# VHH binders against Uncharacterized protein YOR238W: the designs that were tried, part 17

Target 1, 303 residues: Uncharacterized protein YOR238W, of Saccharomyces cerevisiae (q08634)
Amino acid sequence: MDEKVELILVPCHSIWKSSSHPSDNSVNLGQLPEYWHLAPFQYEGNDHLAFIKHGLTAIKLLLQRFDTATVIFSGSQTKKEAGAISEAQSYYFLFEKLIRYVMSNDNIDVPNFDNELRLLLKEVKNLLSSQNVNVDELFYGGSITTEEFSLDSFDNLIYSIYRFEEVNKKFPQKITIIGFAFKMPRFISCHAKAIDYPQSNITYIGIDPKPANYNQTQLSKYYDDLVQMEDKNALSLFSSDWYATKDRLLTKKRSRNPFNRTAPYAQNIFCKENGKRIEGIEDDEEYFETKIKCKMPWSSPRQ
Below, E stands for the ipSAE of ESMFold2; O stands for the ipSAE of OpenDDE; V2 stands for 0.75 times the mean of E and O plus 0.25 times the DockQ between their complexes.

## First folded at step 4 (VHH)

Design f5 (framework vhh_sonelokimab_d1)
Fold by ESMFold2-Fast, scan of step 4:
Structure f5 (fold): chain B 303 residues (1-303), chain A 122 residues (1-122)
Amino acid sequence: as target 1 above (303 residues)
Amino acid sequence: DVQLVESGGGLVQPGGSLRLSCAASGFTFSDYAVGWFRQAPGKEREFIGAISWSGGSTYYAVSEKGRFTISRDNSKNTLYLQMNSLRPEDTAVYYCAADLYYSEWGTEYDYWGQGTLVTVSS
């Protein structure tokens, strides 16, 4: 009986529309932007294809580490119009559908998938077939699960750590984050530092959105704009508001919670006794030094 | 308070044109990519197009490309949709939407206007 030691974290960014049906004989596998509750900015980069790459990469990695890893899709019920379905739950349903599709069909060329998805899907199919994987065991056996209360990237990391402990009864010794490459500095330099999780125990696999039919000049500008706006709207804000308890970050977090849900994690030190997240930390460096540093279950041992 | 207010809808003849406006207030408009959607009675909401925070990049649904043009004026906190060669099937309520730019990844900061009705008929 192997112990689960690795958290494979997939931060979610949208809600898949499972009820949308094509007008032809094809199936809804998330391959069109119309099959997602996308924000306007998510169309230019074909972000929905990046979401599918993230989840398939997580499943590929899980198949290589089955006995020691748990995949967690992380994201709350963030869209009032989608109803009581979380980003995380919608990803779970999509990937179950996609894997069953792959195992039931010899031709797995999904229309509107790009070349990267086509190759990744073939790799996953080969791993499933060569290992004689039971698809019901893969999805219902506890190796893939959801964290449904995260409202920002800080929550994605800390709530998925507590969710991993809830499922496996131990905290992860290693974390692999599969997300956008332009967001890596946020997770590594801000979020992991803020919770005293050792950076040496984190692997980040970055897969960015990719606009179709852009030349090199257009692509360069697109990615430069992503990095610049990541700094302006997230990285610089997290530098002075490590825990998203103040100002613009807290306002955005509240806007992302239309159903006023509260995280249920009993060991989460960032929640009050009533389950509401803490707010209004005046000095984040002092809070880190006095409440977090060398005091977390995952903190590095003192010499 | 955050608000998006659409205007410019109305009755127009087939082949005609309309320019829709969306006035934004209560947030830093220039930090957000924004877009246009429409919904006809009994149909799902359909994406029309989006424009980046700076106005440097635009993206359109394939069916609308060439007839519709999206633009913005950050100094006036206003989003525009220029609609040309209108058809009866363009009859719908048109909505503008604002969400986080790519760096604050999500659909959850989901500001929608109340919509403006466009009717294309003789």
Scores: ipSAE 0.043, ipTM 0.526, lowest interface PAE 6.6, mean pLDDT 85

Design f6 (framework vhh_7qbe_3)
Fold by ESMFold2-Fast, scan of step 4:
Structure f6 (fold): chain B 303 residues (1-303), chain A 119 residues (1-119)
Amino acid sequence: as target 1 above (303 residues)
Amino acid sequence: QLQLVESGGGLVQAGGSLRLSCTASGSDYAMGWFRQGPGKEREFVASISWSGGSTYYADSVKGRFTISRDNAKNTLYLQMNSLKSEDTAVYYCAADLYYSEWGTEYDYWGKGTRVTVSS
């Protein structure tokens, strides 16, 4: 009968540049795209603001759960130019900085945050204040932590489950994923199925990027392109390569690992005897039926 | 693997125009332009979706630069108008397979083309 039953998973998408300083007297809280290592596509939708919404929503949910959950930021050391800092660690540092900032400044508005972020930040501040939350305990007590080995969304789910067990000594009974709405289908229909985690025990909270000053026609085209490209480069591929062990997904995963890192989870059945990830699964459905189905710790109380 | 080759850089007078091109071995990518001036970090300039239907610009170039693509030719363009001395930089073409959570250095980069704006 442990207190921690829910995994609140935040898949990470970039690395925050903590060393970037404004030319004025303001603080770097991730509010400008130049404060992040962004890919070209991530600029149009103000993806960096969506990253901040994801993390703040996770902290809000953690507080509303009265600490029966663990927030896990998930993402490896994926940017050679950033050095030995993971996506997950950079999110953790940003949110610690942001929460300390709001607790120290009653009436300060963060420049370049949109209206959704302004409201979310006020909600989080009100919860922290009304519950008399100790910020050191929140960040250092194990309620918010990192998973630093994930290279794709499949890794985000499975490695965060193992990280949750490492921290809390049991597997999560419930998972809440906070990420892009356009990525929901791969998590629910592909990843959860692939690892035999009950879909009824997963909640997905989708927060998409939002281009500024677009009219309805421009927004419709933006989201249409977003969904089509997601299908082409991810969803359709995960439908036939459940565990990312075949090209093109495996090639992508290898290109995301400039420091050649390997996950430390001993119970990870997706690693070979020599510590390498399993590659070239010929029949994912047969693999699922023979190796995964009813054999995972979360499939049955006896396994 | 995808290869990106930039061209069109050179010396131009302030207030002038220059068009950069980037040829790719495929067109199924979101693409963008970045630049790096002397003693500065690499900064974002403009991006375009795989279909060409959506574009985004850094505030410093908005209204002066236009990004476009011709998918039949696998070519990305940057039309630079009203050039200023602060636009002096090496310009890089970049492509992303549209997978933000993969979290690596931009999927593909060219070697850059130099633009010098004199007074």
Scores: ipSAE 0.310, ipTM 0.690, lowest interface PAE 4.3, mean pLDDT 85

Design f7 (framework vhh_5c3l_4)
Fold by ESMFold2-Fast, scan of step 4:
Structure f7 (fold): chain B 303 residues (1-303), chain A 120 residues (1-120)
Amino acid sequence: as target 1 above (303 residues)
Amino acid sequence: QVQLQESGGGLVQPGGSLRLSCAASGFTFSDYYMSWVRQAPGKGLEVVSDISWSGGSTTYADSVKGRFTISRDNAKNTLYLQMNSLKPEDTAVYYCAKGEWYSDLSFDYRGPGTQVTVSS
């Protein structure tokens, strides 16, 4: 029997509005910004189209792995206006709907999808057809699942590793992260190092937001601004707060948790005995050296 | 019920100063980032500044850096914006908002706003 060895992680960034229905004869497949609970900064780049690219790329990769991987959508119930639905659950439902749409229709030209999405959708349809995939088995068989307690990118990585173990009874030997290219440095240089997960066992597939109808000068400015905002609001902060237990990163976690969700992962060493997150780590490097390094189930073998 | 009420706006000459206040109620003020956001006539929303729950971390838009100072008094559930060296380009309705604009957090609520007009 083939065993699951690879975690395909999709960090989620919004909640899809499954109950939004177009006034015309089209279907809601997440193709318009109005179909998502977007933050103001997510409109310029058509971030919602990047979310769909992330999930479709994960499903494509899953099919190419021939049942040796698990796709995990990761994200908690972060938006009070959305109600008690997680980012992860909304992605799961969107991709189930989208794959069923693709398999039940000869014309898969979805309005407002860009050319990259159109080609990706065709590739996924071809893989599903050539492998004679049963869509119910794909979504209900455990190969695609959710992690619903993550409040930031550090949580995305560590909680998805624990979720993978919960589902498959073993930790992932390899991780592929599919997310924004501009966020790659925090996952590789901060989060993987902070939990002692071997970087040689991580692949990052980066797909960025893409503003429509921008010329090269406008695109260059957009991506420069994106990288600067990423450094200011995340990367520089994670460099001095590896576990998000201090001021700016901790307050972001608290603000993202309107439904007071607590992670249920029994092996999670980043929570106190009362189930609350560890807070106020004064020296993250010392914490890493004394509590994490060479002590995690996924740490490199002894040399 | 979350309520935010701004005050302190008005007419001021270029180079002048104003101090905006925002009174917050209906939530635990000391647990949240707070932001000042502005909207000039015919323009979109612009984030001016944000401040962490403790006041230990602050952020400013490049357009106001060095001129504006955000602060908070958690004992009074009040957010402040000290605006110095005001320019005509600072003319806008200023809103107090619960949350951090530059994160992937949505605003829970913003107040009705206070008008700031910078002209001679």
Scores: ipSAE 0.000, ipTM 0.220, lowest interface PAE 12.0, mean pLDDT 85

Design f8 (framework vhh_7pa5_2)
Fold by ESMFold2-Fast, scan of step 4:
Structure f8 (fold): chain B 303 residues (1-303), chain A 121 residues (1-121)
Amino acid sequence: as target 1 above (303 residues)
Amino acid sequence: QVQLVESGGGMVQPGGSLRLSCAASGFTFSDYAMSWVRRAPGKGPEWVSTISWSGGSTSYADSVKGRFTISRDNAKNTLYLQMNSLKPEDTALYYCAKGEWYSDLSYFDYWGQGTQVTVSS
C-alpha cells in the first residue's frame, strides 16, 4: 500500500514573476516585492517573504516526514497580466529554483531575505545534505505538486484534498496547513467543519507577514489591522456562507477567475454535473447535515 | 507525528476557575517553549501566555496577569493553563501552540485543535 498519509498544504497568495531579472548579477529568488504580482495590501508586511517562508517550511516538514507526506501548493490562475500561470505553479517553479540554488552554493545568504529566512534556508540545506536528497526526485517524484484551481481558502482545503487523492490514490489521514497565522481560525473553525474533516487530524503552522523597521507600537497596530481586515473580509463572511456560494464571497471568487477555469476533480461534490461550482445554498447547516456529515471519504467513523 | 491535544474547557460562571491541559507528542517537548493563544467570537487570535522549555520563565498578556498561571510537566509532555477569576471577556477557543509568542505570532511551529471556554452567568 502507498506510504503517503499526510497532506502538507500551502495556500498561495500571489504569482512569482519568473521572467523578472535583477539589474545586477544577483538571481531572482522572489526576494523583492517587484518579483511578484502583489496586491496593494501585500507591500506593508513584506508578504512575499512570508510566501517564501511558507514554502520552505513545507519542504522542511516534508524532509522531516521521510516520504510519508505530499506538499501541495494551492492557487489558481488569478492574474490576467501573468498569463496562463497559476499561483501554485509559480510557487513550485520558485521553490525548485531556490532549492537548486541552495544545493549549488556554499554561501546561501540571499540579499533582502530576513533573519528568519536565512535560518530556515540553513535548516533546509542541512536536511537536504544530511539525507543526501536527489533534487530531481524531490520535485519530479510526486512529493511536491500543485493544485491550480482554488480561488479562495475554502477551495484551498477541499481541492487540495481531492488533488492529494488524484496523486496518491487515497485521501490524506492528516493535513498540515502552512499559512498566515491570522487565517488559522477560518481553516480550523470554518473550512474543516464545513467538509467534515476531523479537526483532530489537522495541524496549522502560522507564519505572518513582518513589516521592516517598525517599532513595537507600529507592529502591534499592523497586526491589529490585519486581524480586523481578516474578520471583516473573510472570517465573518465564511461563518454565514460556509461554501462560498453566495454574496460577497462568490463575487470575490468570480473576480479571481479571469480565465473562467473549472476544477477537474471528478469526486468533488461541490460542483454540478457539468463541472460548474454550486451556488446559492440557502441553509448551509442543513446542507452539511444532509450531504456532508458522516458521508465524506474522510469523515470520522459513524458510531 | 506532531500532535497537540487540548482539553479542560467548559462552561463556568464569572469568578469561576478552569484548568486547561495540552497533551503533546511527536517531538521532544522539553526542548521547546510552549504558548496558549485564544480566539474570542468576532475577534482575531490573542496571545495569552508563554512558558520556557525548562519552566523557569513565564510571561502573560496584561489582560490575564494575576489570574492565569501557565505550567508544564516535561515528564508527562503536558502543558497547563490554570484560569482563576474568570470573566465574560475570557470566553474564547483556547489553543495550545509550540513556540514563543512575538508580536507577529510568526514563531509558532504547531497549533492544537483548541478547547472552548465559555464564561456566562
Scores: ipSAE 0.000, ipTM 0.105, lowest interface PAE 20.8, mean pLDDT 84

Design f9 (framework vhh_sonelokimab_d1)
Fold by ESMFold2-Fast, scan of step 4:
Structure f9 (fold): chain B 303 residues (1-303), chain A 121 residues (1-121)
Amino acid sequence: as target 1 above (303 residues)
Amino acid sequence: DVQLVESGGGLVQPGGSLRLSCAASGFTFSDYAVGWFRQAPGKEREFIGAISWSGGSTYYAVSEKGRFTISRDNSKNTLYLQMNSLRPEDTAVYYCAADEWYSDLSEYDYWGQGTLVTVSS
């Protein structure tokens, strides 16, 4: 029997509107931006299609590594208007619905999906058929699960590691992160380093948003602006606030927690026993050296 | 004290025009992407359009394109929606929303309370 060793992490960025029923009564498979609780900036790039690509890519990899991997969708209940549904739970429900739909239909042409999504759906369908994995086994067998307390990308990584241990009774030896390519530097250079997880054991698969009907000049400007604003609004902030315990990052994290939920992960050293977050770390380098380095379950012993 | 306050709604005849305003306070408005949404009775909230923090990029839902124009004045911390050729189907409560541009740290930082637009038969 193979042991679960790989965490396939999908950081979530929105909540799918599972009960959304437009007046035309079209099938809701997340293919329109109106089927999601999107932030204003997420409309320009068709971010919702990238979210679906992330999840389908994760499921494809899971099927190729079925005995050794667990997919975790990561994201909390971040939107008061959506009620008590997490980003992670909404992704889980969407992908269960989407895969049941394609397995029940010979024509898998979902309106508004691009060619990359159609190819991914075909590949997933073929893998399920060739490996004799049914949809119930895929979603109810423990190979796909949710982490529902993350409020930022730092939480996405550390809480999914603890969630993986909760499900599989062991910490992941390898992590594959599937997210936006422009966010790779924060996961590899900031978050993995901050928790002493070996960067050599992390693979990052990047899939970016893609604006429709943009010419080459508009696309170039879009991606340049995306990278520059990512640096300004996230990467530079995490470089000086590794654990999001102060200033702008803490304020943003609190605003994403409208229901004041607390993480349940007992082994999480970044939360107190009652789930309350550690706040106000004045020297992140000193905190890392004294509390994290060579002290995490995944840390290499000093030599 | 952070707030977004919509104004300019009211009763208008079909074919008429309205300009909605959204006044922002308590945060650095020029750092945020801002947009307009609407919700008619018994229907879900619908995206209208958004404008980047600099005002250099504007994008719209296909259904509203050509009739509605979004603009911003960062010196006045104000977002505008110019609505032309109004139809009875445009009757809804209109909301403004603000979020940090290109950041996954805050999905929806701020929402207004809404302003009602009624387009009579």
Scores: ipSAE 0.184, ipTM 0.601, lowest interface PAE 4.8, mean pLDDT 85

## First folded at step 5 (VHH; framework vhh_7qbe_3)

Design g1 (from q4 with A30T L102V Y106H; at its last look DockQ between E and O 0.69; V2 from the best seeds 0.00; counts 0 for: pae E 4.7 > 2, grease 25.7 > 24.2)
Fold by ESMFold2, look of step 5:
Parts: structure tokens; sequence; C-alpha cells
Structure g1 (fold): chain B 303 residues (1-303), chain A 117 residues (1-117)
């Protein structure tokens, strides 16, 4: 019997518009920015292509270790204008559609995909064929699922750990996160440490946005601004609010919950018995030392 | 809470110009303009970084529209030249924090632009 030990985590960043239909009778496979609910900054970076790269990379890794890994797309119902659909569920729908399209067609040249995406599609198609895994087994057999309550990157990690246990009946022994490269420090140096997840058991695969038609000067400035704003808007905030229970991070988290979702992980140590989040942790280091360190199901044994 | 207030919409003949304004309560946001024509989905028009040094335009408006911001006044502008009937829409100001996990997707109420003829 298969024993799932690895969580392959894809933090989601937007909602794919499954109902959007091209006027030229082509298929909506997420290839255009108009097929997504994008924030203003996501247009410049062609972020939608990065989202697809994240998911395809996750599926490629799953196919290479199909018996031992579970892919979780993670993200809540964060956009009022999108309706009651989560980022995670929209990714799940998109990748099922994309993989079925690729397996049903000899020509897999999707318009507006870049070369990296085309190569990823070919690799996934080849792996499905060589592993004798059909698309129904891939998507309906329990190897790919969603976590639909996360409102920030801390949630992405901790809720997906509990979702993995919910599905597989044990906590993940290894985590591979696939996301934006510029976000790696917040996941590895903040979140994983804050919950005492062993550093030797977590890996981050980073794929950044790629603005089109920028010269080298424009591209350098884009990535410099990206790193600067990541530090200002996320990394520095999580450094002083490890568990996102304080004013600024908590307020932002609440604003992304227009459908009033409450995570079902009542046994999660960061939720109270009534299911509400723990708020207002004043001294994060003291909280870690007294409540978290060596006390989590995934903590390393004390030496 | 971030508040976005648009102004400057109106009726204009094709080939004419309009200037839209949007006041925002903060300076650390990438800001942009979106528009929605009757019976259509909202579409991206232009964005500008918090410093004003990075701008991006939809192909349909490139060369005709100019986005700018005045951080001293907390105001975003869209200069629209050589207007076409296809530019008729309600124009929305939007703001988002750059790549924080909590995307701050705030929208104004919009300002209507009608391009005649």
Amino acid sequence: as target 1 above (303 residues)
Amino acid sequence: QLQLVESGGGLVQAGGSLRLSCTASGSDYTMGWFRQGPGKEREFVASISWSGGSTYYADSVKGRFTISRDNAKNTLYLQMNSLKSEDTAVYYCAAGEWYSDVSYDHWGKGTRVTVSS
C-alpha cells in the first residue's frame, strides 16, 4: 500500500477564470492575463505564466514520485469579484483541463506559452505515458488535492501540513514548496522555522515572473523593485510577527476573506477550540520556545 | 482602509482627450487603471509602481494613454489621448501591495468615459 510522505505545496496567487471564452474559438488554458483575476502588479510580470509553471513543475515532480507524494494547491476564496471559488480550486480545474488537453492532442503548442512552459508540458506528457498513469488516476485518485482556507504564506505552509494529514493520515516527512523565487526567504527562514519544521526536510523550488520585452536595464530594475518590496511588505513584517497574529498582517489577512471562510483545522495549535485564529502573540520568540519548539508532530527529536 | 476615489470621466468625441484622477490613501502600492465596457469583463489598462519608475500598458492603449502618479498628493493619473469608441467604459482605479501574500485588491467606484462617434 502506498504511504504518502512528501507534501508538494503550490501556494496559489490568483484565480483562473474558467468561464472566460476566447472570441477566436481557441481554448482558454490560462495563457492570457485576461483569463485570471490579476492585481495590477501581476500584469507587468506576466505572473499568470509563472502560476502555470509552478503547477506544472509540481505535477512533474509528483509523476516522478507518484507513490509517495501528494500535491496540494493552496489558497482561499480571496476575490469577491470571482465569486465563491478559491485560488486552489481554480488551479485544480485549470491543470486538469490543461493536462487533458495535452493528452488528447498530438500538437501541444499552446499559443502564448513561452518555451519553458512548452518544455514542461512535453515532460509531463512523456511522464504520464511512461508511468502508465492516466489523467483520471492523476486527478481523481487522491494524488492532487486542494487546501482552500489559506489567506497568507504562513497559512499556505501550516494549513497544507494539516490538510496533508487530513488526506493521508500522517504528517509530511518532507515538503517541497514550488513558488516565486523571491519569496523563498519568508517560507524557509521565517515560516518553517516558526513552526519548527526541520530545515533538512524542506526544499524550495523558485520560479520568478518574467516581464516581456524588457531590456536589461528595465529587467534589472524590475527585479530590484521586486526584492525591495518583498522585504518591505512581507519579509520584514513576518520577522516581527512570526504567526501573523498582529495588526498589519492580521488586518491584511482579514481583507482577503470576503466569503468569511473559517479553516476546518480545529486541532491546529494556531486555532482556538471555537475555530477562531489565535491573535495577538506579543513575544514570538517566547511563544516559539514555550509552545512550539520540539513540541510539534513534525519536530526533530530533542538531543 | 485604503480608499480610492476616481474623477475626470465624461463625454468626449473620438480623437479627443480626457484625464482621469484617483486619490489613494497610501504610497506603497502598485496602482493601476482597469476598465469595463457594457456586458464585458473588466480589463487591464495600465499600471505604475510605487516609485513611479516602472509603468506597464495594455497593447490596446499603448502610445495613446499615459499613467503617472504624484505621491505628494497621493494621486494617480491617466492621460487618455486619441480616444476611440472602443475606449468607452467605466474606468476603475485599483491598488495592490507588491507581492505580499495578502494582495490588497481595492477598487474605486469608477468613473464613466463615453467616446462618441
Scores: ipSAE 0.268, ipTM 0.688, lowest interface PAE 4.7, mean pLDDT 86
Fold by OpenDDE, look of step 5:
Structure g1 (fold): chain B 303 residues (1-303), chain A 117 residues (1-117)
Amino acid sequence: as target 1 above (303 residues)
Amino acid sequence: QLQLVESGGGLVQAGGSLRLSCTASGSDYTMGWFRQGPGKEREFVASISWSGGSTYYADSVKGRFTISRDNAKNTLYLQMNSLKSEDTAVYYCAAGEWYSDVSYDHWGKGTRVTVSS
């Protein structure tokens, strides 16, 4: 009866290694760093655990909003060494495995999970059980899907909106983004604005990495570094390159596309009247005013 | 694209020390060291933030290895002390960025470290 109106977006940050097997014959549920294709900066904060928290939080919310929400894992094939698997797909299969594991076992105490993850698992299991949710329906019924073309956070937002429309035949009226807290500003103040999506209709749930065995001083320094990096690399760049079509952002996007994938959604926002894709935007403000503002499917009409 | 070139590898006796270097164009990257021993998978060794303010080490090298960087020289270092035979591996430097929300690594070609017993 209820229509799907909410996008629950999980930007992905790595690729889970589904073929990795523990030496002790335990189950690979992403609980160890070696079960992921992690970048150097993702080890200190145990980012892999944060990834799992992001996904489980998304699923939790979905279960609470089953009739109105769709979960989309978003992330492309970003690593040559990982093969032709997208971040989004890897997340999808990880959480399918994790949910099936939870439903099949009384003991859901996964080694190396922290207390927050343990709590999330319990909550999710309780929701699944209390609602008599069919796991197949949950994952194969359209409530959880993937966006597999995103090469950065801007793509995560805009491509997931269009993926949502592909699945539900309508654009989302509200978006809940689950990711790192320090990345919230780029999504709300940069990306949403750049695509003329009402910021008031976006909710951001921040879950940050957490280094193990750090004292307060060490943690403070860690998070300061993250904020500084975010400001220097992301906010500053997107502030002058709204759509990631210039210089550094574009080059890096291309470098993260080792399998040469082309996003079908890109034409929706970067297509010229003659059907040719715009290669670069010289003036982002002008482009926004003339091509984006009040012209998107979710835009408010011009006054 | 970012090019990473490792140097400093060689033969060293157990208990000895070795210092690896990695040259990288650019200072805005989080950088790290990995290693791959004979018949083993590549494993994490250490990482350092772009500013050098945060470092992280694998348990196997804590207290023995020190990662550092000189952004003015665009160089990453790994000081390896109290080396063990188990430290024998090809060591790789790597770089990554936070801003894209996409996990991506730049890799060097590696430098071989052999620790003799």
Scores: ipSAE 0.024, ipTM 0.514, lowest interface PAE 3.6, mean pLDDT 90
ESMFold2 (binder alone), look of step 5: mean pLDDT 82; pTM 0.832

Design g2 (from q4 with E97D L102V Y106H; at its last look DockQ between E and O 0.75; V2 from the best seeds 0.00; counts 0 for: pae E 3.4 > 2, grease 25.1 > 24.2)
Fold by OpenDDE, look of step 5:
Structure g2 (fold): chain B 303 residues (1-303), chain A 117 residues (1-117)
Amino acid sequence: as target 1 above (303 residues)
Amino acid sequence: QLQLVESGGGLVQAGGSLRLSCTASGSDYAMGWFRQGPGKEREFVASISWSGGSTYYADSVKGRFTISRDNAKNTLYLQMNSLKSEDTAVYYCAAGDWYSDVSYDHWGKGTRVTVSS
């Protein structure tokens, strides 16, 4: 039996409302915005459909790499109004429901799914059927799990690596990240570098939101705004605060933790020799050179 | 912590107009409006991109409501025209950002809008 060596990471972006019921007594499979705790800006791009694409893509890849891969949905309890449920858990249960639905129904044409999502769903179903996959084994056998403590994209990466180790008793040799394309730079150029994970061993699959009924000009404007926002609010900040321990990034992290959760993995990367947690890194580069570089379990030897 | 303060709510007759404001002290990330009517769930009303270059509206308010923002003043606006009784709700301002892979989690206390028939 092949060893698990690949982390398939899905950073989560919202919380699915499992208790929400359609007015027409149809099945809630996350197909409508009202089935999610969405931010205002997530409506325009039909982000909820992108979320489903992220997860299904992850499951598709898992099915193709069942012996060697583990899917981790990553995202903490980030919304007070959602209650004590994590983004990761909500994704986990959504996709469990979706996969069970697919396996139980011949007609899998879910209303409000776009063509891309419908195709993806068909592909997943075909893989499940052809491989005679046991859904219980798929979800309860360790191939799909959750990371419950991430408050930002840096956490998504580092905590998921440690979660992978918890489950598989080894660190991942390669990582596939499935998320928004415009967030790729922060994961590869900032986060991976900051934790000394070989960038060559990371694959990023970008799936972006898609506004409906937009012309080319409108779409261009939409995506330009996304890129600008990403640059200003993420790339620029992580470039000067590698580990999100300073000023705005730290404040934002705290604000995203309404249930006051503490990540058990944080001590692994921010622990002093005396066992105390490092709060506030003054010099990120110095910290990297002295505490991170060639010192992580996944670090490549450097001459 | 980001504080959101809505204002401008009140009583208005059907067909009338009202302008809501939301101040987000210390942040440019006030980006949308929600509302919650009596006995209803909170629903999306409108959103605006960070730069203000893109706006999006719920179908129920499209053509009647206009969302805008003044980043220099850290203020979000909602111009509501041709108001209907169905627009009666507490209107909430929401703020957030893309720092994390999470959605908005900052809310104002809301401002009440009552449209009389």
Scores: ipSAE 0.675, ipTM 0.874, lowest interface PAE 0.9, mean pLDDT 91
Fold by ESMFold2, look of step 5:
Structure g2 (fold): chain B 303 residues (1-303), chain A 117 residues (1-117)
Amino acid sequence: as target 1 above (303 residues)
Amino acid sequence: QLQLVESGGGLVQAGGSLRLSCTASGSDYAMGWFRQGPGKEREFVASISWSGGSTYYADSVKGRFTISRDNAKNTLYLQMNSLKSEDTAVYYCAAGDWYSDVSYDHWGKGTRVTVSS
């Protein structure tokens, strides 16, 4: 008998606009940037296609591990003009619509999807058909759910671990994160280590944005800029603020919460009983050594 | 916390040119321009990386508009040439934080551009 042991985590990056309808009577499957609440930097790289690749990859892995894994889309209500809908819930709605579309149509060559997306759709369709999985069971049976309070990548990891336990009544023994490849170091080298999650039990699958019709020089410049900004604005900051409780990271986190969401994970060592984040950890190394190392439900046993 | 102040809007004849500016309060962000025409949804116009090394344009403005930035002055520009009546809109300056896994928007109050025949 299999039991749920693996968290497949999809950190979300935007909100899909389910109500957007093109004038040409086509269907909104998230394939165009105007179907999303995108930030300025998310247009050049066709980030919206990467979001779809992340979710489809997560569903593909779930179908290969159906009895032992749970997919969690993770992201809060972060955009005032989108209203009271979270990134995570919008992903959930989109992927349900996309999967039902794929299973209802023989021709799944969606305009504006790239070749990688078309291949991924075919793989998911084949897995669903070969396993005779009921789409209602896939989406409504507890194998896919949301975490809707995360305001940064540290939250994506720690809140999804607790959400997994909330749903499955046990902490995950394995984690697979599916996100942007350029963000892998912050998840693996910063966040997982900061919460003492065993390195042997966590895997990262990276799928980066892809500007259309760029030559090699343009692509190199684009990815160099991504890596530089990641290092300057995330990786180096988390190196000196492991739990995002201080100045720059905390200020940025607060600005992403226009709807005043409060996480429900009272057992979470990083949240107060009222659900508010612990702030002002002055000595991160001492906090880790004293409160975290070898003390988390997921920590490895001491030698 | 981040303040964005647009300027340079006004009335211009079709075929003319106009340059928009947006002054930021000293932050390193990817920046862009959006616009909202009469009775229309807000739409993307152009974006530029924090370094100025990468630019991207909506198809409707390619070849006519140029986005640039001067990081010493914390100022974003939009040079608009060969203006058409369809370019009539309120133009908004926006900034986004590349490190965020979450959509993160800073918006200016907008500057009005009216293109007449």
Scores: ipSAE 0.413, ipTM 0.758, lowest interface PAE 3.4, mean pLDDT 86
ESMFold2 (binder alone), look of step 5: mean pLDDT 81; pTM 0.836

